# VHH binders against Mitochondrial mRNA pseudouridine synthase RPUSD3 (RPUSD3), part 22

Target 1, 326 residues: Mitochondrial mRNA pseudouridine synthase RPUSD3 (RPUSD3), of Homo sapiens (Human) (q6p087)
Amino acid sequence: LGVRPVPEDAGFGTEARHQRQPRGSCQRSGPLGDQPFAGLLPKNLSREELVDALRAAVVDRKGPLVTLNKPQGLPVTGKPGELTLFSVLPELSQSLGLREQELQVVRASGKESSGLVLLSSCPQTASRLQKYFTHARRAQRPTATYCAVTDGIPAASEGKIQAALKLEHIDGVNLTVPVKAPSRKDILEGVKKTLSHFRVVATGSGCALVQLQPLTVFSSQLQVHMVLQLCPVLGDHMYSARVGTVLGQRFLLPAENNKPQRQVLDEALLRRLHLTPSQAAQLPLHLHLHRLLLPGTRARDTPVELLAPLPPYFSRTLQCLGLRLQ
Below, E stands for the ipSAE of ESMFold2; O stands for the ipSAE of OpenDDE; V2 stands for 0.75 times the mean of E and O plus 0.25 times the DockQ between their complexes.

## First folded at step 7 (VHH; framework vhh_gefurulimab)

Design f61R (from e61K with K61R; at its last look DockQ between E and O 0.57; V2 from the best seeds 0.00; counts 0 for: pae E 2.1 > 2)
Fold by OpenDDE, look of step 7:
Parts: structure tokens; sequence; C-alpha cells
Structure f61R (fold): chain B 326 residues (1-326), chain A 123 residues (1-123)
């Protein structure tokens, strides 16, 4: 049974043609003044306000599919009574004029990430797409591309990050931790091998714009993978403390002694970002599900690309750092 | 040995209630997301509900508002409270567990499975 070599070229797809988004009126970004983090959900949103925000976050509607650009910090699922995307799907469906058809989640970015959420009003379509994603994952074909801004520059311009990860309960918080040389026992304890591809798109001011393609799914995988590269994601207040700096050299710190702390940025970076230390402590995670590949309408058709624009705060950061998404 | 053992299945009338249990052993259950799947005769296995390690829950549309998933980590147990049962809920119900997974809907991501328990809803 000849193991056909998995075609190596499952790499970062060539950015499809810049559909000239109509020059929306450059509303003169007033001076980068008072609210450094535009596009975040307000704290203590009502259910109605969330539905309105999600309606406004619709970026595409094709047939039964609704694509959202989910704001950072919105959980997709949660406990009963918690305000989540899932909890407001009935109201969102109604708000979008979907009568008896309720939207269901096909694929979504995590709570801490912004970007693409794919919904379907058709259960059959949802099932088909879910199967597609499962098959792609099994075939080690990336379907999702994230954009991240990192504090630090990866040593390589592109590569693979492979790590065994485990969830650990530390001081009442679930943390993802890497495991060196996992044993069979570790697997029974919930250790999973994970894989991501990465490509550095731009560098500036000691930071990088990085594209990330996860081939596996694990809680906070991309954050931890970037920590392993000694380049924490900007706004990562959970895992950034795992990277230490001594005499300008970065190194990985043990998880046991390094509890989650607010990310600390150096003075040069704070100046570049025009942030106070207090503001920096509230910096949102700069991790965005930017692109999702869907199957073509027919088996031989080219994949369909879904795109979610960068959040305003993310774009601001890129501008401040002189980074451009090509 | 890793085991998931379902129980609580049986015959129930439409509109009735049933509580399924799943007992986990041989692995650190608290570090896993857990889910219920079901398979009706002649149909594919379908997602019913999942609960993360943090207690976040998700439900299939068909069972939302009727079913409740819960877990007891101290007892290494998963539960499914099923209310307002319908004929279409007739299936073998399977317990599954997966470490660190966030999407919960894909059965192929679950590492461990039970043998299933039959639920029959009939007048």
Amino acid sequence: as target 1 above (326 residues)
Amino acid sequence: EVQLVESGGGLVKPGGSLRLSCAASGFTFSNYAAAWFRQAPGKEREFVSAISWSGSTTYARSVKGRFTISRDNAKNSLYLQMNSLRAEDTAVYYCAAEPGYEDFYDSHEYDYWGQGTLVTVSS
C-alpha cells in the first residue's frame, strides 16, 4: 500500500486577487488619540446590543452561509446564562431575516481571537463543511490562516512548530503547557501532539506580523506555539510571562513558576505604540482568523476563500509598528 | 485501560425524561472535553452535546432546550439529562472524550469512546 507522499505544497496559499474593496471614505482617522483599542466589545453588553454588534459584524452572506468577523473576547460557547455567540444565535437569525431557520456554528475563532465565524442556516450544508474541515485536518491540509502580531521576531522567516501540549489546572486556571518528550502516560493525562505552520510577513520595531496555520486544534495552541518561538503574541496576558529576557536574550521559563501575568512591554515598544503601561496591560490579543478556505461548489472547483478584515485596534498596531499585510 | 461506560438508557414514552451517565476510567478525565453523540438506525453518528474542561457547553440544534450536559470531575462522570423526549431521539448514545479540543462537533477528534447505551422513545 504505497503511502503516496502528501504533497508538500500545502503551504501558505498565494493571497488571492485584492478585490478592490471600494475605497470606503477614509473617515479621517482622527488623531490616534483617546481610545487605543477601537473595535472591542464594550463590557457588560446587553443581549440586544450583542445581537446588534454581531449583525454589524456580518461580512458575507452566500446562500445558507453567514460569515461574521467576530470581535475579540466574545466566547463562542459558555455556561448557561453566559452571554456567548451561541446563546444569541436565535435572535441573530431573526435579526437577519431568517424565519424558521436557525443559524448553527460551522467554524469559529476562539474566545480570545478575533476573526472569521462561519454560520449556516442549513444543517446539511453545515454537516458537509464540517466533514470537509475534518478531512482537511486529517490530510494535514491547512484551511485556516491567522494573523498575529508578536513581541519579538521569530528566528526563522517560516517554519513548522511542533509541540506536545497539555491542559493543566494551576491556581484555578486552565493553562496550556508544553510537554517535552511525551510518554504514553502523558497521553493518558491529556497530552496531544500539535502542529502549526508559520510565516513571517513583516518585521518592524522588534515585532513581527506572522501568519499562522494550525494543522491541529488545541486550546490556546497558537499562543503557546509563539511562546515556544520566544515571540509572544502581542496582548497575550496569559502566556507571555513564560518568555524571559536577560541581557537582550530571550529564553523559555518553566510554567510551574511563571503564573499568568499581564504582558510587559519595553519602553521602546510602548513609545512606538503610544501606550502607557496601564493601557498596555489592557491590550487585546493580536490574533485574528483572517482567512478560511472552503471547498468549491463542485469537487473540481477551486476552493472558496473567506476573508475577515483586521480589527481597527489590530490595524492601528500595524500602522504604529510600520507593518503591512501584503 | 481507558474506558468509558455509558448507562441509563432504556425505553421511555414521548414527552418523558431520561438521564444518561458515563463513567470514565484509566485516564485523567478532568483534562478532557467530553461529549455525547448518538446514532440512530441507518443513520450516521451525530453530535448531541459537549462540555469543555472549563464547563462550557454546546448543543446540537435538535436537542437545545431539552437536553442538559454536565460533568462531575470528582466522580469522573459525564451526564446527559434528556427531557421532552421525542421519537426522533431514538438512538444509541455514545460518550466520548478528547483532550484540549475547542470545536467539539467533530467526532473524529475524540480519542476515547464508550460502547453506547440504547435510548428508545416509543408510545
Scores: ipSAE 0.370, ipTM 0.732, lowest interface PAE 1.9, mean pLDDT 88
Fold by ESMFold2, look of step 7:
Structure f61R (fold): chain B 326 residues (1-326), chain A 123 residues (1-123)
Amino acid sequence: as target 1 above (326 residues)
Amino acid sequence: EVQLVESGGGLVKPGGSLRLSCAASGFTFSNYAAAWFRQAPGKEREFVSAISWSGSTTYARSVKGRFTISRDNAKNSLYLQMNSLRAEDTAVYYCAAEPGYEDFYDSHEYDYWGQGTLVTVSS
């Protein structure tokens, strides 16, 4: 499935105007330079430490709504006993001074991404907003905008990505796999047609800063959509190996034969990022839920905009590559 | 063609147990995430529990430790074992299924629903 530019559906205008890149040069300096990926969630932190990190990640509170900037790598849900956003909501509610009001997830960026999480202490508000987001997506009116840095530059500056996707369990790994020309039987077997809009905001050093607006929900949709454009998201250690290179030309490898591997960057890109291959194997996913449009107070009002600042590692990458959010 | 049918609801005293079943037909159930939601009179439909297509489970805080979700893919069935029932568990319970949705908490992301089965917890 290809990219088809559709200017009416791009929906990226005002968001780019509200975001500025950090100033300064991409340099490695002293003790700060020895922490190449600032702003990451520490591994193996305690439940109490997670609650403290999430409290510090609050970027907005309006009425019953609490907005977080979620760190990369924090699962939203998971197995019983696992440390997840969902699992610590009671402690977070207490930490925020909510008097036993239960926080509910309205919208969240997934485990591998960073960015906006919208919570509500009011169940009616949560349900109303969830309905709004789903209705908007199905009407092809995007409300969520992700920022991504890609290894490679998409051939079109904007367009739509459509793909049928399925989940596969391959040798102990759960993977999202594209399906060409899905039949009605495939749909009943759990294949789902997916859709994202994209716009290239900036290019440099063989990379792009891309805005992505998903109009469907499927596990790893945005990562796989960018792989299908031969432009894997930087830090994609699940799907980037599906893009191969022969004589400088990129192509798709069969998903069945390409298990997840740490992303490999060429030497020029490593130099631009000031990373060793070992450090690059630890790159966080550069996929960030940056902007969310909420309905206005009345139906006639313009949408209200929520923003989550780019994580420090994301901003560093932009500086190193000479990329600028408009 | 897709059908989800709940059963096993009924009247039970506080502290009692029930087991809900959801029979799936017309699709390959093993490839779908599945969940239970409930709706008490005058309240919003709320998440109860979900099980991924690979078997990982999630529970709402209000039911954690009392309810157990399970699935039998060979029988195309989803189950909810409900123990230590309380009056606030009184609701219509719905099963739902959705492919590719791993986080499971938002009822509006599920397109396949059963008709519901009533559970009443009363002395």
Scores: ipSAE 0.584, ipTM 0.827, lowest interface PAE 2.1, mean pLDDT 84
ESMFold2 (binder alone), look of step 7: mean pLDDT 84; pTM 0.858

Design f6L (from k3E11D with Y101L; at its last look DockQ between E and O 0.85; V2 from the best seeds 0.76)
Fold by OpenDDE, look of step 7:
Structure f6L (fold): chain B 326 residues (1-326), chain A 123 residues (1-123)
Amino acid sequence: as target 1 above (326 residues)
Amino acid sequence: EVQLVESGGGLVKPGGSLRLSCAASGFTFSNYAAAWFRQAPGKEREFVSAISWSGSTYYAKSVKGRFTISRDNAKNSLYLQMNSLRAEDTAVYYCAAEPGLEDFYDSHEYDYWGQGTLVTVSS
């Protein structure tokens, strides 16, 4: 039974046709001055305010599917009493005019990332799509594309990042740590082999706009993968400290001795971003689930593409750095 | 071999209580997130509860305040205390485990599963 080689080209699909988003009124970008991080959720948001924000974050509604552009920093799941996407799904459903049908999460960007959340009011549809995504992943067909801005430029313009990852509790924080040469025993101990594809889309000012396609799921996988490329994601205050620089050369530092610290940007980059060191310490993670591929209505139909626009703070950063999403 | 074995299912009256157990073997259970899912006849499998490797707990809305998930790492065991049971809680309950999960709601993200235990809530 000849294993037909899965065609390699299933990677970064050509960006489909720019549906001309209607020229929403260019509200005059007031001077880039006062709030460097527009589009973030306010701290101490009420439940009602969150529902309103999520309602406003709806980017598409088709049949039983509701697509959101989730703001950065909103957890999908959490502890009892924590304000999460899951915790407000009933109210969001009502707010959207869904009577007895409760929205469930099909696929979501993680807490620290912004971007696509796919919801369904139909359990069967949700299950079907979840199966589709899992099957695609197992078949090494990426369905999710993230955009990231990195401090640093990857050595290659495109490639695969393979790493074994584990969770460790270090100084009261849960961290994802790479494992060198994992054994079968390590796998049984909770080590998982992970894989992401990456493509550099643009470079400027010592930074890169990178597209990332995870083929596995692991906590903070994309952040750690980019650290392994010695190009931490901009605003990564958890893992960026693992990249050291000596005489202009970057190297990987051991996790054991390098606790999470606020990302430190060089003076040139701070000037380019028009940020103070204090502001830079509050920079949100520049990781955005930008594109999700859904199955066609029929098995032979072209995949359906869902898109979430970049957050305002992300767009600002791209502008400052002279980076363009093609 | 990695194994998850559920127990504690049975027949219970509405308003009653039941405690499910899941025994893990063949892997370091303490390093895994663990979850309970359930599947009622003719319905899709649904998320019930999860507990992270660090002990954080998560619940579906339908069971919140009634069910309690816990783990004993020394015994490689997962538990689900179910109180105030309702007819709609009737299902086969499955134990699942996966390392490195951030969100626990998707059953398809779990690689390790038990065979399930039947819970029937009937008058």
Scores: ipSAE 0.766, ipTM 0.898, lowest interface PAE 0.6, mean pLDDT 90
Fold by ESMFold2, look of step 7:
Structure f6L (fold): chain B 326 residues (1-326), chain A 123 residues (1-123)
Amino acid sequence: as target 1 above (326 residues)
Amino acid sequence: EVQLVESGGGLVKPGGSLRLSCAASGFTFSNYAAAWFRQAPGKEREFVSAISWSGSTYYAKSVKGRFTISRDNAKNSLYLQMNSLRAEDTAVYYCAAEPGLEDFYDSHEYDYWGQGTLVTVSS
């Protein structure tokens, strides 16, 4: 997918939700497979194989800018020695004919997300764009739009999600936890107020296709924001268990239930997705950085839109649930 | 009063070593990611190294293997051991901190900064 100019205040996409959407049917894998999650990155990639995959994932090149459609599950940064996007940037630069220049990450979707990554071979351009994105977020002017499939339909068709969040270390895992009514002392303890905008663009089968626009930076904020809406992102095996259901009513479970657990889907949803419970426990996260607005070459030019196509597993889910991205 | 104060800069010959320190006060340092950035005259501020609140470390390509970041949460301090120094390492080095980051390379995402300490590598 390519780059499109859009108005400076583009926000979310079209409002095609009122159009009736046909319900699709998923087709099982061929005779040899029970693996409905096509398009995932293999687990035991070599460094060379990762560089080849990233080169194939380039969706745009303009001047010093390189845009990738990052596969789900690839960390941007990580522990020393871990195979990450950041760790292979020198080899990627060489593969793209930029040997004398180092690629820098300007903006990226996180590890569990798929979608757009913006790189620059020019440090000045990288710094200018990073500053632009930070200024836009602080002015509550969205530049990034994620697509998500949620288990549950938000009560409102659009709105804002505000939450104070902190990191906690629980059972060897770093988790994001909401904090109600944070004090000044809480802020100094590392609690940060977060904000995202959301818009429901389609519903079906008890699920929603939701566009999310973060206006802050905090680990896992979009996943936790959707948990707070009682509509966890499909494939969220870190935070979805914080939402309980009793007699069809959803609620947030008590704080002692913050531990990660594999997501559990009800029987009707499993049937719609053509998944067994064990397959559903392996669902990839359905959170994809789909659109990114860049400033025009000159400050008064129309912003430029970058797009990343949905991964095959994401598109399969939309088809199974009768949801369409418009 | 939230403060970050760097120290340990100075003049050193190529191949030499320095240890930078950053003293944090006025906030719960152990809950923050912390990082070193540097800026040479006429250049953009660049990422050097970071350490997450959980202790994972990250390094720019240009310093990996030569620099070691560490933190001492009991002393609210961040350190950068710089070995095998080169002329290209000459810069003002800045300490920064921010909660909740997953990615540490973007200086524009840090709200807390020190005033910097000058490192000069020259014969």
Scores: ipSAE 0.720, ipTM 0.882, lowest interface PAE 1.1, mean pLDDT 85
ESMFold2 (binder alone), look of step 7: mean pLDDT 85; pTM 0.862
ESMFold2, look of step 8: ipSAE 0.704; ipTM 0.876
ESMFold2 (binder alone), look of step 8: mean pLDDT 85; pTM 0.861
OpenDDE, look of step 8: ipSAE 0.766; ipTM 0.897

Design f8G (from k3E11D with D103G; at its last look DockQ between E and O 0.57; V2 from the best seeds 0.00; counts 0 for: pae O 9.5 > 2)
Fold by ESMFold2, look of step 7:
Structure f8G (fold): chain B 326 residues (1-326), chain A 123 residues (1-123)
Amino acid sequence: as target 1 above (326 residues)
Amino acid sequence: EVQLVESGGGLVKPGGSLRLSCAASGFTFSNYAAAWFRQAPGKEREFVSAISWSGSTYYAKSVKGRFTISRDNAKNSLYLQMNSLRAEDTAVYYCAAEPGYEGFYDSHEYDYWGQGTLVTVSS
């Protein structure tokens, strides 16, 4: 079903393909108002252009399964009439030669994140895989691994992040907020206990490359979980302002001060990234659904690994900060 | 105890209409994403329609334009108005709810389910 069977052993892996870093294109300085970040989805995309971009984003096709590397900023779902992945699935199916077969979303990264989207043209396959993901998650066996670059280095090199979260609707925006010591009434009003595992893969320049594995599903869970570690995800313009700094010490600001604001990076980090403050305010979220583990063809087979390569802006950030997967 | 109870199913002729209701108890339904799914004999459960926490609505291609989802927060209820019914709409219809879920399409992400109500479209 997947890209290839993977025994999850590889002592020697790097970006050794024909990928060459863009010469100067992603390191612009000076004029305001331009996006210096390569690989972003254009604004004001037509429906036809979105279908073309998604066809180009296919990273694997095996049987009924279609795997995409979703660009950052594309919503999976949205209002009627809004261009979303869900809204263009019929056109994508036709563009891929699947004719009358409907593509269904099996697993997807969220609007602000990039990375893997798994689609199926077979309803039975979609249901089987969705069930597999749920069973694995509830058995504490994560199948989805995100990569994130964080502003700050978590105190532990790995661990679990447990938090009760709720949605708050403020100024027309749904925001995720933590709830301390949730009561039974809180749970009945939509507070959900959440869990993610994390592992710091590399550190450099006051930043970390972190792998995140959610074991629960809640809007913006990973962004808020990293805020709770005082290490907001780079490009997090929704939640990063909840972390304040006084005398070099980081802390969580009171909830009354936590409406969305553009992320502010310190001077040393701006220099490392070759960004002005204005450019940093346009930084894309560095959260990428990098890996999904699927069941093998037979029940006793090893899991199949699907991979989505890092977006160009993500890779540039890693190079600027001296971060690398190991 | 969180409970969802569907009602309004029945037998209807092709081209007819039915209105399904789902009564929620034991929680504040308006704070949840809510959805209708259906399962025909021998088929997998499939997405029909959803309404987000913020009130945005979504529909499967097969039902768009014929079905309308709505919620009544005062009555803690979810509804599905089904018009222009076809034989292939015959199924058990389930309501589901989940806090903080914004994908809506994946039935396995919902923890709260009703027991279902049968809709039969037959001549």
Scores: ipSAE 0.620, ipTM 0.842, lowest interface PAE 1.8, mean pLDDT 84
Fold by OpenDDE, look of step 7:
Order: structure tokens, then C-alpha cells, then sequence
Structure f8G (fold): chain B 326 residues (1-326), chain A 123 residues (1-123)
């Protein structure tokens, strides 16, 4: 049974044609004013305010599909009583004029990331798309492309990151930890082999704009993968402490002795970003689910591309660093 | 050996309640998301409920408000409290586990499965 080689060309798709987003009113980018982190959800948002924010975050509606640009920091799911995307789906459905049809989550960016959330008012459509994504994963075909800003520049302009990862409960927090040379026993203990593709899009000021395509799903996979490249994601206050610097050389620190700490940026980078150390400690994670590929309407149809624009704070960072998303 | 063993199935009247249990062994259950699926005679297996490693819960629309999923990591156990049972809830119920976040609704993402327990709702 000849294992047909998976065609290598499942690479970073060329950015398709600039659909002219309608010139929404250029709200005058007032001067890069006093709030360095525009586009974040306010703390202590009410349920109603969240529904309004999510309504405003709708970027596309096609048939039963609703696409959101989820703000960074909003959990998709959580404990009972927690304010999450899932918890407000009934109200969001109503707000969008969906009568008896409840929106369900098809695919979503995680809590700490911003970007695409795909919802469906049709259970059959949701199921079909979920099967598609599962099949794509099994076939090692990337369907999601993230944008990240990293503190540091990867050694290679493109490549694959392979790591075995596990969840460890440390001091009341679940942390993703890399495992060297996982045994079969380790796999039974919840260790997973993970794979991401990466491409450096731009570099500047000791930082990089990186596109990431996960081929597997694991908690905080992309953050940990970038840490393994010694280039933690900007605003990664969970895993960045695992990268040490001595005499300008970066190295990986053991997870066991390096608890989550606020990311520390050097003075040069702080100046470039126009941030105080206190502000930098509140920097949101610069990880954005930018592109999602959907199947065509028919089996032979071209894939449909969904796009979510970069958050304002992310765009600001790119501007400060002289980085451009081509 | 990895095992998931369901129990608690049986015959119940419409409107009745039943509690299913699943005992996990041979792997670190606390590192896995867990789910219940069901398969009625002549139908495809369908998602019922899932619980993540963080305790987030998910429900099919058909069981929402009637069923409650829970886990006890110290006992390596998964539970499904089923209330207000209906004839359409008649199925073999399967316990499943997956150390992942994406795709809780898709049975193909689950690595480990139990043998199932039969729930019959009949007058």
C-alpha cells in the first residue's frame, strides 16, 4: 500500500486578493494617544456589553455561518457563571436576528489569542465543517494561519517546529511543558506530539512578524513552540520566562524552575514600543488567528478563505517596530 | 492497558433520572478531556456532552438543561447525570477521552473509548 507522499505544497498560501473592505469611516486615527492597548475588552464587562462587543466584532455572515474577530482575552468556554463567548451565544443569536436557531461554535481562537471565531446557526453545517477540520488535521493539511509578533528573531526564515507537549499542574495553573524523547508511557500520560509550521514575514528592532500554522492542537502550543525557538511571543506572560539571555545569547530554561512571570522587555524594545515597564507588563499576547480555510461549497470548489483583521494594539506594535504584513 | 468502563445504564421510565459512570484506568485521566457519546439503534453516534481538563462543559442542544457532565480526577471517573429522560434518549452511551481542546463534538478526535452502557427509556 504505497503511502502517496502528502504534497509538500500545503505551505503558506499566497495572500489572496485584497477584497476592498468597504472604506468604513476612517475614524481618524487620533495620535497614537494615551492608551497603548486599544481594542481590548474592558475589565468587568457586563453580559449586555459583551453581546454588543461581539455583534460589532462580526466580520462576515454567509448563510448559516457567522464569523467573528474575537478580542484577545475573551474565553470561549469556562465555568458556570463565567462570562464567555459560549455563555452569551443565545443572546448573540437573538441580537443577530436569529430566531429559533442558536449559534454554535465551529472553530475558535483560544482565550489568549485574538482573531477568527466561526459560528454556525445550522447544526449540519457545523458538523460538516468540524469533519472537514478533523480530516485536514489527520492529513497534516494546515487550515489555520496565525500572526505573531515575537521578541527575538527565529534563526530560520521558515521551518517546522516539532515538540512533544504535556500539561502539568503547577501552583494551581495548568502549564504546557515540552517533553524530551517521549516514551509510549508518556503518551498514555497525556503527552502529545505537536507540529507547527512557521514563516518569518518581517523583521525589525530585534522582533519578528511570524506566521504560524498549527498542524496539531494543544493548549498554548504556539506560545510554547515559539519559546522553543527562543523567540517568545510578545505579551506572553506565561511562557516567556523560559527563555534566558546571557551576554546576548538566548537559551532555554527548564520549566520546573521557571514559573510564569510577566514578560520582561529590554530597554531598547520598550523605547521602540513607547512603553513603560509597567505598561509592558500588561501587554496583550500578540497572537492572532488571521486566516482560516474552509472547504468549497462543492468538493471541487476552491477553498473559501476567512480573514480577521489585526487588532488595533497589534497594528500599533507593527507600526512601532517597522513591521508590515505583506 | 488503557480502559474506559461505563456503568449505570438500565431501564427507566420517561421523566425519570439515571446517572452514568465511567471509570478510567491505564492512563492519566486528569490530563484528558472526556466526553459522552450515544448511539441509538440504526443511527449514527452522536455527541452528548464533554468536559475539558479545565472543567469547561459542553452539551448537545438535545440534552442541554437535562444532562450534567462532571468528573472526579481523584477517582479517575466521569459522570453523566441524566434527568427528565425521554424515549429519544434511548441509546448505548459511550465514554471517551482525548487530551485536546479542539473538536470536542467530533467523535473522531477521541483516542480512547469505552464499550458502552445501554440506556432504555420506555413506559
Amino acid sequence: as target 1 above (326 residues)
Amino acid sequence: EVQLVESGGGLVKPGGSLRLSCAASGFTFSNYAAAWFRQAPGKEREFVSAISWSGSTYYAKSVKGRFTISRDNAKNSLYLQMNSLRAEDTAVYYCAAEPGYEGFYDSHEYDYWGQGTLVTVSS
Scores: ipSAE 0.007, ipTM 0.358, lowest interface PAE 9.5, mean pLDDT 87
ESMFold2 (binder alone), look of step 7: mean pLDDT 83; pTM 0.853

## First folded at step 8 (VHH; framework vhh_gefurulimab)

Design g13F (from f6L with H108F; at its last look DockQ between E and O 0.47; V2 from the best seeds 0.66)
Fold by ESMFold2, look of step 8:
Structure g13F (fold): chain B 326 residues (1-326), chain A 123 residues (1-123)
Amino acid sequence: as target 1 above (326 residues)
Amino acid sequence: EVQLVESGGGLVKPGGSLRLSCAASGFTFSNYAAAWFRQAPGKEREFVSAISWSGSTYYAKSVKGRFTISRDNAKNSLYLQMNSLRAEDTAVYYCAAEPGLEDFYDSFEYDYWGQGTLVTVSS
């Protein structure tokens, strides 16, 4: 496996050297594509084209483990008949020469994010790793690090974000909503206390490059956590409208009154990104599962690090804004 | 006490049908994703089917077209209709629930579990 050993203290104190994998391994658009940013999946992708894109997205193979760099916008699970990562695993397994060994998802970045997917052809290995990731999160030992670009700079350079979240149906859409001071009744009604760690890596142009480490699992957790910091993730067209500005001060608007709207960026930021407002309305979510730590062979061994290179649109944004992953 | 209780397991011939039920109590079941997992002797627990809190359904490839998941939120119940049963469907079937999931395949992400009901498919 092409992963490097990391120190025993594997939180924010470990820094991966950049992976030299080819860019565009997950790109399936033609030379005259109409996407606002490079590296996005084309519309109307066929099943065979998706399998080819995923095969090109393999960044590492070790034993039963296969590591992908998932393109933004590809659902992990979905309805029967939908093109999803889960739905094409048999064809991907055949394409990789695994034949009758079925690939199972161990860990994956979600639909709206890009980045690491860890698959296993061994059910026992998959189960062991899934258990490890869940137990590590519950012990507040993060194993997954996302990179995000935010509109706005968090007031603290690092910290923890705690929020109780619920799923709510608002004006015909399913949204994640913060709950103030949740009661035991709220918890039994499906409210869950959530936790993420964050660290600001770089700032520039009124934006930040932020590392995010979720310690709980909840729909849209990282996007809502950054909204609660008044620093929405760039390309967040679901929750960014919850941050308002009055007299230069940012504040939270009530979630129940702020249905999803395309993110609005100020003119200076649009200029730095070289985007029209129409192009900015199609900006992909800048949330990338960049690093995943696996257990070492022995309890004393350092964790093993998996990396997924930043997508081309993400790297372009960093360059435009003068931000650098260091 | 929060509880999930499966029922409806039993012995059935290949090609037969069986309907599993899961009764939920002690929490607001309608706000949770719910799923069926199964574990055959000597094998790892595997995903069978899930239904989101909003009613979207998901199926493992091995059961697609043969099994149907449904829920009745008024009765706090989850169901699995199993048709065209095969010997390889023999397993203990478990009901599970968790709030806020987007992806349903990882059994370790669920905190609420039933005790299981045995399904045996044999001549």
Scores: ipSAE 0.736, ipTM 0.886, lowest interface PAE 1.1, mean pLDDT 85
Fold by OpenDDE, look of step 8:
Structure g13F (fold): chain B 326 residues (1-326), chain A 123 residues (1-123)
Amino acid sequence: as target 1 above (326 residues)
Amino acid sequence: EVQLVESGGGLVKPGGSLRLSCAASGFTFSNYAAAWFRQAPGKEREFVSAISWSGSTYYAKSVKGRFTISRDNAKNSLYLQMNSLRAEDTAVYYCAAEPGLEDFYDSFEYDYWGQGTLVTVSS
């Protein structure tokens, strides 16, 4: 009766090699210095970098339509050799996979504004939409809604701003100037009657969030219209100096005697915005093409709404001021 | 009297070049954006190119890289250099002017229009 020796279970001591996970040097991302103006285009962008930025700025693609949220400061058109939206459309088209179909601009915010740019890869669609916008303008139907933050609060909560505007060359700079009671001569000199609707959405800290709907097109129309309301757009370093303040009362200064100057904010507003005077002098224009109305697919269809989110710097300003876009 | 007068139209072979001119008078041309439009037979008028008062330029896709718009404010003149002309470029070309336009993204209504000049591209 041979007692078979029970084989001794060789306990394989699995030395758990504690692989010292290399202490990932938490590179302390230094406090992302609160660049007070996030969302701006870097200075001196290459063509490639601009295309990448614009690709990232795409907010919607529907059929032949591409919608961008254009950063503030990017010109749509320019002189030959200038870096503009228009100048990079071929590369942008390729970047978006549109090899044979170059994008064309249908509608865009201006250089100083941020917000909606509508592009089309279909020429017929582009033409149709352009005709629609032209017709809307002729019919005085607003299709574009801008958001603006103003230094000051308009006297009325809503209304119409009507002004005759002209271009004037002052000290080497072309400026938009309001004209009182334009003569026939003034008209021949390029005076145009302009119209915008406005609505105050919110107020706080002596500022307002204002929706603006231009019914006409003229260079810097919305900036000048708000100056006429004695409420310059925040970051308007071109026209804000046309509004003077004496003993807390605002008044319009003559354009002829008031050269463009950096916007000067009062100390209370600087504190509220957490800005130094030097930073405030670099404040971007708070004018954003927020909404665009397109025609429905069918003639009887409800208009299609395009929206562009507010840029980060704009949103920060609203937060600081306690203003909300409803 | 406000006038825009186009000139330089004519017959050209495919691949050829032509330079259109528009002479403005009776208003301060330098304060206006200026544009070229064209209308082919049986077609609607279409945008070709525009130049702002500041010198910014915009081109229709169909003419981009082939046409160049320019202005001479001292001469109150608008120009359109047309290169590599094609049969589809055959049209009456119109000069137009509008005050205060800086950027172009639509076919705007222009306050002033010329009578047009005929460009025919044919073999």
Scores: ipSAE 0.717, ipTM 0.874, lowest interface PAE 0.9, mean pLDDT 89
ESMFold2 (binder alone), look of step 8: mean pLDDT 85; pTM 0.862

